VH-VL binders against GTPase-activating protein BEM2/IPL2 (BEM2). Designs and how they scored, part 20

Target 1, 199 residues: GTPase-activating protein BEM2/IPL2 (BEM2), of Saccharomyces cerevisiae (p39960r1967to2165)
Amino acid sequence: VPLEDVCERENTLIPTIVVKLLEEIELRGLDEVGLYRIPGSIGSINALKNAFDEEGATDNSFTLEDDRWFEVNAIAGCFKMYLRELPDSLFSHAMVNDFTDLAIKYKAHAMVNEEYKRMMNELLQKLPTCYYQTLKRIVFHLNKVHQHVVNNKMDASNLAIVFSMSFINQEDLANSMGSRLGAVQTILQDFIKNPNDYF
Below, E stands for the ipSAE of ESMFold2; O stands for the ipSAE of OpenDDE; V2 stands for 0.75 times the mean of E and O plus 0.25 times the DockQ between their complexes.

## First folded at step 10 (VH-VL; framework fv_disitamab)

Design m5 (from m2 with light chain S52N S53T; at its last look DockQ between E and O 0.11; V2 from the best seeds 0.00; counts 0 for: pae O 6.7 > 2, placed apart)
Fold by OpenDDE, look of step 10:
Structure m5 (fold): chain C 199 residues (1-199), chain A 118 residues (1-118), chain B 105 residues (1-105)
Amino acid sequence: as target 1 above (199 residues)
Amino acid sequence: EVQLVQSGAEVKKPGATVKISCKVSGYTFTDFYIHWVQQAPGKGLEWMGWINPDRGDTYYNQKFKDKATITADKSTDTAYMELSSLRSEDTAVYFCARGYHEDWFDPWGQGTLVTVSS
Amino acid sequence: DIQMTQSPSSVSASVGDRVTITCKASQDISSYVAWYQQKPGKAPKLLIYAANTLQSGVPSRFSGSGSGTDFTLTISSLQPEDFATYYCQQYYSYTFGGGTKVEIK
């Protein structure tokens, strides 16, 4: 289901499941060594996914306090999986190349930092509202994770590597070259380290 | 060819400070992290910290947090590591290495021997 | 922190021998392991990354295996130039194993 459809159905700017997952991770997972890098139990991840698919994340019966997915890495894994299963990149299929082209150009030192930020902000402002808000929420979440690097050992670069594939859908990934994946990593790393520059 | 060339061997007295350099060539300096690794004589490898030359941010092994200061100069494609309050136990070969983000190290500098002796 | 226990610390072998070096991580580190070769007075050289991916230019007699906590470096047929010290490393927090010196028998 497209992100826009989910938000419309729920009458939200961000999918409820994203909000709940991130809140739970922030509650008890920020200091988890290797958060998002260490895989969770596949069984637990699938159980969690099935639970919110069947029950709905907005249902009062749905809870993240369940022994089946007690391990925070299961919740983290579920979140990564959720992003990967989105039919569209959080940069949107239409705009993902614009984002990556900009990053590639910047990394090639073809523009100064201030110009890069300005142009990146312009691209972000072109995103549909639900994409922008969801991306913003995720970026700030990952920034929190990054801030706890002393404990969790997951800095912005590490997180960018882990999430690079989750921010590109399968179709876009298949059509992208290694340079574009690297560009996504660059973008995410910068977003995570400096969220206030962009959001 | 990608190369990391480090400064020459240093001999210092206890309490002194030393700053060693790592000059890179063959690639864009700001595209990769630079890591530093300590190897005491006859001992194994120990990671000290990294720097992102593009942004200048660093991350240290807790063991070396008060010992090492890592910096980078984009204008000269050179990374630096300063060791303060030198002790005999700081006698070691120090390596710089290129890191793709926070992944493996390749290639390595040739190493710099720092000898601390009274 | 994540510890890497490498074994053995030393091994005596002959040319043509199969040599196996193991590293055990104190926690699950997926496949985030690299192996390095170091000769006396030289810098370490990358052999394998991602636990089992051979670095370009490295002979095929080198191989890596493992996932989670147990990892292995294998030299299928030891060559004269392979006598050196080998290190495993995890790059969650960049800890190295204690090293394995491969010596001539």
Scores: ipSAE 0.015, ipTM 0.575, lowest interface PAE 6.7, mean pLDDT 89
Fold by ESMFold2, look of step 10:
Structure m5 (fold): chain C 199 residues (1-199), chain A 118 residues (1-118), chain B 105 residues (1-105)
Amino acid sequence: as target 1 above (199 residues)
Amino acid sequence: EVQLVQSGAEVKKPGATVKISCKVSGYTFTDFYIHWVQQAPGKGLEWMGWINPDRGDTYYNQKFKDKATITADKSTDTAYMELSSLRSEDTAVYFCARGYHEDWFDPWGQGTLVTVSS
Amino acid sequence: DIQMTQSPSSVSASVGDRVTITCKASQDISSYVAWYQQKPGKAPKLLIYAANTLQSGVPSRFSGSGSGTDFTLTISSLQPEDFATYYCQQYYSYTFGGGTKVEIK
C-alpha cells in the first residue's frame, strides 16, 4: 500500500504502525547491542506484522506492551521489513535521483557543505507531507539510536548503511552500480548525525 | 565493472590455517558488505558470515563461528577469510560475494578451492 | 533457522521444454527469495531477487513467483545455455535450497 494512502485512510501524517514500532524501540530497545544489525526471529516478525494487520485495524487499544512482543529485535525487524516492502521509497520515486545526484556531487567535491545543505533542504521541502513527516520521525529515531552508541554499538554510519536499502527500494538497488547506494548512505549519515540541520 | 577477485587454490594438511583474499574493484569497498559462502565438493551452498568493511563488524553463521575469521583492509579494498584448525571436511570451494544487510548476493568472486589432505 | 526445501533435485529436459523448480520455506519469508544459476566450475549468477524481479541482463524466459513459503522459478523455453544447477536462497538470514540440476534429455 502506498504511504500517502495509508496516511489518508488513518487521517495521520505518519503511518500508525511506524509510530507504534518506533515508540516501543525507543522505550526498551535503545541499549540493545546490535540493534537493527542482529536479526530478530522471522516467525516473531511475521506474527507481529499479522497481529498489527488484524488487531491494529479492528482494535483501537492494540499495543506492543504485550508479552507476545518480548523480542526487541523482532520489533526492529518488523520496522525494517515494513520500510523495505513499501511500494515507493521515502525519497519518493519521482525525487530519488534528485537526492542521490546531489550527494554524488558532494562526494565528488563538486560543492561545499553549506551549499549541499541548502540544496538538500530545498529538496526535502518538495516532498509530499507524509513522506517528509515520516522521514523526519525516522531520522530523529535513528539519531536517538546513535546517541546510545556506547551501549548498542550502532552509530550513525552503521545505521545509514543498514537503512540505505529502505530508501532506494529493491528495483533501484538492482540497477545500482554501488555509487547510488553510497550516495544514500552519505545522505542518511548526515541526517542522523545532524537532524536539526534538515528537519 | 564490478569485480571480486579471490586468491588461488590452496592445499593444506589437517590442523593448518589458510587465509583467502577477496579484492574488489569497480565500486566503493565500504558501501557494501562482503559475504562468504562454502560449497563442499558435490554439495550445495552454505552461508558462512559477513563483514561490513567500513566499520569492521562481522556476523557469523553459528556453524562457522569457531572456524572462520572474516576481516577487511580498507587501504587495499580487500576482504579476508581465515580458516583455522583445518580438517578434511573443510575441503570446499569458498566464495566471496558482494551483498548487503538482509539482501541477495551480486556479484560473486570466482571461488577458491581449499583442499585438506594428509 | 529457516530451511529451504527445493525440488526436484534434478530434471532431465530437452531444448524448448518448460522447466519448473520449487522452493518451500519452513517459515513465512515474505518475498525475501533469490534464485541463482551455477554452471560447473563457475560462481553462482543471480537470476531473480525479491521472489519475482528479474535481474538486469537475464533473459525474459526466466521468471519467479510466490510469496510467504512457496516459491517457483520457471524457464519457459529451455535453451542450451540453461543446463546448469539452480539454487533458491532466502536472504533474511541466508539459507539456500539444496539445488536442482537441469540436465540434457
Scores: ipSAE 0.094, ipTM 0.704, lowest interface PAE 6.5, mean pLDDT 87
ESMFold2 (binder alone), look of step 10: mean pLDDT 94; pTM 0.957

## First folded at step 11 (VH-VL; framework fv_disitamab)

Design n1 (from a1 with heavy chain D57R; at its last look DockQ between E and O 0.04; V2 from the best seeds 0.00; counts 0 for: pae E 10.8 > 2, placed apart)
Fold by ESMFold2, look of step 11:
Structure n1 (fold): chain C 199 residues (1-199), chain A 118 residues (1-118), chain B 105 residues (1-105)
Amino acid sequence: as target 1 above (199 residues)
Amino acid sequence: EVQLVQSGAEVKKPGATVKISCKVSGYTFTDYYIHWVQQAPGKGLEWMGWINPDSGRTYYNQKFKDKATITADKSTDTAYMELSSLRSEDTAVYFCARGGYEDWFDPWGQGTLVTVSS
Amino acid sequence: DIQMTQSPSSVSASVGDRVTITCKASQDISSYVAWYQQKPGKAPKLLIYAASSLQSGVPSRFSGSGSGTDFTLTISSLQPEDFATYYCQQYYSYTFGGGTKVEIK
């Protein structure tokens, strides 16, 4: 389901599933060694995804405090799966080339950091509201994970790598011969390290 | 014991279609993706795509998007890959493999040789 | 697309030798690397996942190391059953190295 449709249906700026998954990870998982790198069991990930689709849609009291959801890495895996399965990534199909072209120029030393940040902010303001707000929530979450690196061993660089495929669909990646994946990593690393520069 | 058992070798003419099966046992079919991998004669391994057997959702390597169609049948615990408009370049061994979300592959099917010849 | 450059393409070795195989990624992939063994006419078999974790039932003479872009598979003391082709794989977007054939000298 498109992100805009979810936010419209729920009358929210951020999908409820995203908020609930991130809140639980922030509550229980920030010090988990290898968070987002070490996979959770696929059975638990699938069960959680299915519970959100069936129980979350019909039960307003649905919560992650259930004994079924004891495994933090399964919650993290479910979140990554949710992002990857969106029909349109958070940079949007309409704008993903604009974001990545800017980062490619910056990586090639074809622009100064001040100009890069200014133009990146202009692009972010053009995103639909729910894309922008969901991206903002995720970036501040990942910054918090980065701040716990002493315990979890997941710095901004590692997080940018493990999330990059969640922000570009396979079709756009194939058209770029892989250069856009590196651009996404550059964007995410900078967002995670410096969220207040962009959000 | 987890097993992936593939259908037998096929010999086809150019332009034909082939459908390879991959029957799983020893685990819950809908708990893992099934991946497909091509190995051309004397060559390395190339990933073709995956299916989530629970939802039927697929992802393809762009190289194979117009060549391969991956499906799953939950009632028989079987994944399928259909290759259309076969050409001599499609001659290869095709493997299915079990993998989780952003995971390595374990185990693999035994492979299915598809030979395309005039 | 993340390229995995595997070297050497082949190595001739004797039983008891230490064998080292290297795989380099074109981009930082953290520890998202697996290593497989493939014998002629057979399917690949998982040896190592997450760059350094040994799969259950795999002999301890196999080990993996690395993070980021540089990864290594080591066989500490080569056995007769280890003569095979070895592949690295990044499982972030699923590309394989070109393979390393370990042959009898």
Scores: ipSAE 0.006, ipTM 0.566, lowest interface PAE 10.8, mean pLDDT 86
Fold by OpenDDE, look of step 11:
Structure n1 (fold): chain C 199 residues (1-199), chain A 118 residues (1-118), chain B 105 residues (1-105)
Amino acid sequence: as target 1 above (199 residues)
Amino acid sequence: EVQLVQSGAEVKKPGATVKISCKVSGYTFTDYYIHWVQQAPGKGLEWMGWINPDSGRTYYNQKFKDKATITADKSTDTAYMELSSLRSEDTAVYFCARGGYEDWFDPWGQGTLVTVSS
Amino acid sequence: DIQMTQSPSSVSASVGDRVTITCKASQDISSYVAWYQQKPGKAPKLLIYAASSLQSGVPSRFSGSGSGTDFTLTISSLQPEDFATYYCQQYYSYTFGGGTKVEIK
């Protein structure tokens, strides 16, 4: 289901499942060594996903404090899986190439840093509201994870690598895996390190 | 107008329990967190914890995890904080405040004085 | 936890004076900083959010600056109603500074 459809159905700016998962990770997982890098139990991840699908993410009786997925890496894994299962890039299908083209141009030293930030911000402002808000929430979450690097050993670079696959759709990845994936990693790394420069 | 109105001053004996309320108006109760802040006499502000009124989820300052219990009632747009095993050191003004997720506090309740004395 | 070291703890000033209060965070907190004013017997009032954004209704003589670890609240020309205690706060984990009492000289 496209992100816009989810937000419309829920009447939210960010999918409820994203909000709940990130909130839980921020409560229990920020200092977990290898957060998002170390995979959780596949069984626990699937159990959590099924629980959200069957019980409804909007049900206030649903709790992420459950023995079935006590391991925070299961929650983190569920979040990554959710993003990977989205049909479109979080940069949106229409604009993902604009974002990556900009990053590629910047890496080629065709523009200065301030110009890159300005243009990136302009692209972000053109995103549909649900994409922008979801992206923003995720970036600031990852920034918080990055701030706990002393404990979790996950810096912006590591996180960018881990999440790059979730920010590019399968079709675009297949067409330009090397250059586009690298560009996404560059973008995410910058966003994670300095979210206020962009959002 | 957004308002947070707290219950009145309390006087308790050591070992007792007190529960103070924070009623909100002027906005959707479930759209924001409710935070609680302690201020001992003549001292600074210290964050105690928050609740998400929508889900009932709470998160506490480690210092207050065994002292305070925060709850919320969506049917009355009211948040509560219960303080157990009261000691003289718990004598303070307690504030509730509205805040988005990982955002600033605005507005604040007027505060509730809790006095613990023999 | 993130610590906010606020200075000075108190300052004596006269009406019309420029007053500067600083807060230093123990780690990079970007611009997740707010400033509050509190008068005796009253609740804190928000002045500045996001390190430098002036809250609606707050006089323009108040300003905030800083990013990362060092933050500043400035009152460009102190007015009689500005004598109060001021607090900084980071809202990653909601730690407050120790407070600064602005007193009349």
Scores: ipSAE 0.008, ipTM 0.584, lowest interface PAE 9.8, mean pLDDT 90
ESMFold2 (binder alone), look of step 11: mean pLDDT 95; pTM 0.962

Design n2 (from a1 with heavy chain D57R G100D; at its last look DockQ between E and O 0.03; V2 from the best seeds 0.00; counts 0 for: pae E 14.3 > 2, placed apart)
Fold by ESMFold2, look of step 11:
Structure n2 (fold): chain C 199 residues (1-199), chain A 118 residues (1-118), chain B 105 residues (1-105)
Amino acid sequence: as target 1 above (199 residues)
Amino acid sequence: EVQLVQSGAEVKKPGATVKISCKVSGYTFTDYYIHWVQQAPGKGLEWMGWINPDSGRTYYNQKFKDKATITADKSTDTAYMELSSLRSEDTAVYFCARGDYEDWFDPWGQGTLVTVSS
Amino acid sequence: DIQMTQSPSSVSASVGDRVTITCKASQDISSYVAWYQQKPGKAPKLLIYAASSLQSGVPSRFSGSGSGTDFTLTISSLQPEDFATYYCQQYYSYTFGGGTKVEIK
């Protein structure tokens, strides 16, 4: 389901599944070595996804405080799966090339850092509200993971690599050259390291 | 085919400097870390540090912080490690390795023997 | 730091034998263990990652197990090409075990 439809149905700015998954990871997973890099149990990931599909969409009492959800890497895996399966990436189909073209120019030294940040902020302001707010929530979450790098080994660069595949959906990836994946990595690294410059 | 090719063996005198290269092919250089590992003669493996080739950020094993300088050149897809103030104890094979997506090392370079004599 | 204590330091074995190598971590490292094979004059080769996942192209006679602090590499039926030195590695802070040399006879 499209992101805007989920937020409209739930009357939220950010999908409820995203908020619940990120809150649980922030509560008990930030010091997990290799968080987001080490895969969780496939059985646990599938069970969690099925529980959200059947219980979490309409059940106000649904919680992640259950013996079935003890594995933090399964929660992290479920979150990555959710992002990967969105029909439209968080940069949106309409704007993904605008974001990545800007980063490609910056990587090629075709603009200075101050200009890059200004133009990136202009692009962010054009996103629909739910895309922007969901992206903001994720970036600040990943900044928290980065802040715990001494324990978890996941600095901004590592997280950008891991999440680059999650910010380009299968359709956009099939329609792009490999350079756009590297551009997404550059964008995410800067967002995670310097979130207050953009959000 | 992913490949890491290191520069050839070196023989140096104590006090000298050596710079080992590690040229990458078969993948996008800036998408993975390059790690460096020392193996002294008859000894095991010891991790020395990593570099993120995209940002140039490095992180060192404290034992090697004053001995090694790790750099990367994105224009040639090549990582470097410079060893300074060489001593006989620095005689070893030095490997570069790609930290793959899940942070184990695969593949490895073929190794560079550095011999410090006299 | 995280110490990896590998044992035994060497083992003499015949073709067809079952060989078991262990590593103990000084603190809980979940499944963040890799196993490498190194032949003389060669670079290490990855066998096992995430404690129990077999790397592509590695024969199924190799297996890994463990979580937390205790990890095991098993070669179920030793072959002539398996005589080598084996290392465990934790990849939280990149510490290797001391190695296990597997020798013929």
Scores: ipSAE 0.000, ipTM 0.439, lowest interface PAE 14.3, mean pLDDT 84
Fold by OpenDDE, look of step 11:
Structure n2 (fold): chain C 199 residues (1-199), chain A 118 residues (1-118), chain B 105 residues (1-105)
Amino acid sequence: as target 1 above (199 residues)
Amino acid sequence: EVQLVQSGAEVKKPGATVKISCKVSGYTFTDYYIHWVQQAPGKGLEWMGWINPDSGRTYYNQKFKDKATITADKSTDTAYMELSSLRSEDTAVYFCARGDYEDWFDPWGQGTLVTVSS
Amino acid sequence: DIQMTQSPSSVSASVGDRVTITCKASQDISSYVAWYQQKPGKAPKLLIYAASSLQSGVPSRFSGSGSGTDFTLTISSLQPEDFATYYCQQYYSYTFGGGTKVEIK
């Protein structure tokens, strides 16, 4: 289901499942060694996914404090899986190339850092509200994870690598050159390190 | 000059419906969101919801999701808010305001007083 | 929902006084805070945006500060026209503070 449809249906700026998963991870998982890198139990991940699909993310009776997915890596795994299953890039299908083109140009030293930030901000402001808010929420979450690097050993670079595949849809990946994946990693790394520069 | 001009004061009976308007000028209507804010007599400000006039998409404060319906007419540069099943507690001044996605409100309409009395 | 706790609810002051109003967010909202002035029978007027940016046309005696969860509006020298109610707002999800009425002592 497209992100916009989810937000519209739920009357939210961010999908409820995203909010719940990230809040739980922030509560229990920020200091987990290898958070998002170490895979969770496939059984637990699938159980959690099925629970969300059946009970609905908007139902307040649903709880992430369930023994079935006690392992925080299962929750983290479920979140990664959710992002990968989105039909569109979190940069939106229409704009993902604009974002990556900008990053590629910046990496090629065709612009200064201040200009890059300005132009990136302009692109972000063109995103639909649900894309912007969801992206922002995720970036700030990953920044929190990055801040706990002493314990979890997951810095912005590692996190960017792990999530780069989730920020472009499968169709875009199939049509993209390797340089675009690298561009996504660059963008995410910068966002994670300095979210206040962009949001 | 950017202006938001709202419709005049309304007096309604309990159970009735009222629709207030907010006409904008001085900028491109579809470039900004329109927000609505409630202020009960002698009370503070409470955000109700917003509309993107370009797409027609709306989001509501959960408190007002069953009370308010926000719409926009691009042909007349006017946003509307309809309040249904009016109760005495709905007596308030309602403001429209311009915003841009995740941004502050500027400028504001002059406000519309809705009085619900038997 | 993000809560904005504003204090004080009211303050009595004289012309020339320094007035400080605080707003505390229930969670980190970066600098996504605005301050508004409202006079009786009038619409709110934007004073400060992005926590510390002064809106064009607003007197320099108004200033905003803060980041994360704690924010402050300051009137360095209160003028007669400044007696009004002031509101903080977080525009991540658009919650307002409870308001502060600045009254004549």
Scores: ipSAE 0.006, ipTM 0.531, lowest interface PAE 10.1, mean pLDDT 89
ESMFold2 (binder alone), look of step 11: mean pLDDT 94; pTM 0.957

Design n3 (from a1 with heavy chain D57N G100D, light chain A50D; at its last look DockQ between E and O 0.05; V2 from the best seeds 0.00; counts 0 for: pae E 10.3 > 2, placed apart)
Fold by ESMFold2, look of step 11:
Structure n3 (fold): chain C 199 residues (1-199), chain A 118 residues (1-118), chain B 105 residues (1-105)
Amino acid sequence: as target 1 above (199 residues)
Amino acid sequence: EVQLVQSGAEVKKPGATVKISCKVSGYTFTDYYIHWVQQAPGKGLEWMGWINPDSGNTYYNQKFKDKATITADKSTDTAYMELSSLRSEDTAVYFCARGDYEDWFDPWGQGTLVTVSS
Amino acid sequence: DIQMTQSPSSVSASVGDRVTITCKASQDISSYVAWYQQKPGKAPKLLIYDASSLQSGVPSRFSGSGSGTDFTLTISSLQPEDFATYYCQQYYSYTFGGGTKVEIK
């Protein structure tokens, strides 16, 4: 289901599943060693996803306070799976090349940091509201994970690598000869380290 | 013991279709992805795609997206891969393999040789 | 696509030799590398996951190392059953190295 359709159906700016998953990870997972890198069990991930689809869509009181959801890595895995399965990435299909082309120029030293940030902010303002707000929520979440690196061992560089495949669909990756994946990593790392520069 | 057992070798004419089965045992079928891998004669390994047997969601290597169709039947704990419009360059051994989300492959099926000849 | 460049393509070695096989990723893949052994007519067998973790039941003469872009598989003392082809794999988007055939000198 497209992100815009979910937000319209729920009358929200950010999908409820995203908010609930991130809140639970922030509550009890920020110090988990290897958070987002060490996989949760697929059985638990699928059970959680099915519970959201069946219970969360029809019952706004749905909560993660349940012994079924003991494994924080399964909650993290469910979130990553949700992002990867979106039909349109959070950079949007229409704009993903604009984002990644800008980062490629910056990586090649073809522009200075201040111009890069200015142009990146211009691109962010063109995103549909639900894409922007969802991206913002995720970036600030990952910044919090990064701030706990002493315990969880997941700095912004590691997080950018882990999430890059969730921000570029397979078709755009195949068309790019690989350079766009590295560009997504550069964008995400900078967002995670410096969220207030962009959001 | 976790096992992935594939259907037997196939000989096909160009233009035909083949459907390879991969029956799992020793674990809950919907707990893991099933991946498919091609190994052409004298060549290395090439990933073709995966299926989440619980949801039916699939992802394909772009090289194979118009060649392969991956499905799963939860009632028989069996994954399938169908290859269409077979050509001689599709002659290969095809493996299924179990993998978790963003994980390595373990175990592998025994492989199915598909030979395409005129 | 993340390219995995594996070298060498073949090694002639004797029983007891130390064999080192390398893979270089076209971009940083952290430790998301696995190593497989494949004997003729057989399916690949997992040896190493997460770059350096030894799979249960695999002899300790096998070891893996590396992170980022450079990874190695080492066989510390080659045994007769180790003559096979070895593959690295990155599992972000599932590409394999070209393989390294280890054969008797």
Scores: ipSAE 0.006, ipTM 0.565, lowest interface PAE 10.3, mean pLDDT 86
Fold by OpenDDE, look of step 11:
Structure n3 (fold): chain C 199 residues (1-199), chain A 118 residues (1-118), chain B 105 residues (1-105)
Amino acid sequence: as target 1 above (199 residues)
Amino acid sequence: EVQLVQSGAEVKKPGATVKISCKVSGYTFTDYYIHWVQQAPGKGLEWMGWINPDSGNTYYNQKFKDKATITADKSTDTAYMELSSLRSEDTAVYFCARGDYEDWFDPWGQGTLVTVSS
Amino acid sequence: DIQMTQSPSSVSASVGDRVTITCKASQDISSYVAWYQQKPGKAPKLLIYDASSLQSGVPSRFSGSGSGTDFTLTISSLQPEDFATYYCQQYYSYTFGGGTKVEIK
C-alpha cells in the first residue's frame, strides 16, 4: 500500500506502525550492539507483522512488549521489512532521481556546501507531506541511533549502508546505476549526521 | 587567496581553559565547514570535530566531546575552539581547516601550539 | 568507527625513486579518501582528493589510486622537496592513517 494511502486512511502524517516501531526501538534498542545490522528472528518479525496487520497499529491496546518479539532486533527487522515493502522510495518515485542527481552533482563539486543544502531543502519541501514527515521522523531516529554509536557500534555510515536499499524501490533500483545507490547512501549519511541542517 | 589564520601559541597550567581562533578570508565563511585537528608532538593527525558556520551545527569526535567546544562568529568570519580542563596530554598543535561540506580539508591554518605545564 | 591502516610507517628513498604508500580501510569507503603532505613545523597540504584526483598546483609526479578498502599514493620520481610525512584520510568520519615518513636514504 502506498505511503500516501496509509496516511490518508489513518488520518496521520506518519504511518502509525512507523511511529510505534521507532518509539519502541528508541525505548529499548538504542544501545543494542549492531542495531539494524544484526538480523532478528524471522519468526518474531513475521509474528510482529501479523500482529500489526490483524490488530491494527491504531489500537492503543497493542503493545510491542510481547514475548513473541521481545528481542529489539525483531522490532528493528520489522521496521526494515516495512520500508522495503513500500511501493515507492521515501524520496518518492517522482523525485528520487532529483535527490540523487543533486547528490551526484555536489560530489562532483559543481556547487558549494551552502548551495547543496539550499537545493536539498527545496527538494525536501516539494515532497508530499506524508513523505516529508515520515522521512524526517526516520532520519531523526537514525540520528539518535548514531549518537549511541559508542554502545551500538552503528554510526551514520553503517546506518546509511543498511538503509540505502530501503530508500529506493526495487523498480528504481533496477533501472539505476550503482552510482544512484551510492548517492542515496551519501544523502542518508549526511541526513543522519546533520538532520537539523536539512529538516 | 583563501587563508585560515590562527591565533598564537598558548601556555597554560593544568586545569585551565584555552580558546584558540581561526579567522578565514578569501571566501564566503558560511559556504564551508571548519574542522579542527589535533597533533601531539611527534605524533599523527587526529580529527576533533567540525562546525557549520552557517547553522552553528557541530559534530565531535567522541574522544574530544568533553574536551573541545567549537563555535563560529559569522560577523567576524572566525571559528573558535575552546579546550577545557587542560592536562599535559592536551599539549599539541591544533589546526583548523576548511572542509567542502563533509569532504577533504583545504586549506589548513598554520596551527596553534598549546603547551600545558605545571 | 572506520580505521585507516597506513603502511609503511617510514621509508628511506633517494631522489628519483618511486615511492608507494598504502592505506587500508576497515570497511568499504568508496573513493572518499584524501592524501596530505606535511613538512616539519608546517600545516598539512592536500595532494589528492577522492582517491585519485590531483589537487590544483600539485606536481603530476603525485598520483592516487584505489577504491573500496585499498588505496595508494605514488610518487613516481621523488624530488628533494618531497621528503616529508604523508597521511591518508577518509572523510566519512575523518580518520587519518598513522602517517608515512619519507626520509633520505
Scores: ipSAE 0.008, ipTM 0.536, lowest interface PAE 9.3, mean pLDDT 89
ESMFold2 (binder alone), look of step 11: mean pLDDT 94; pTM 0.956

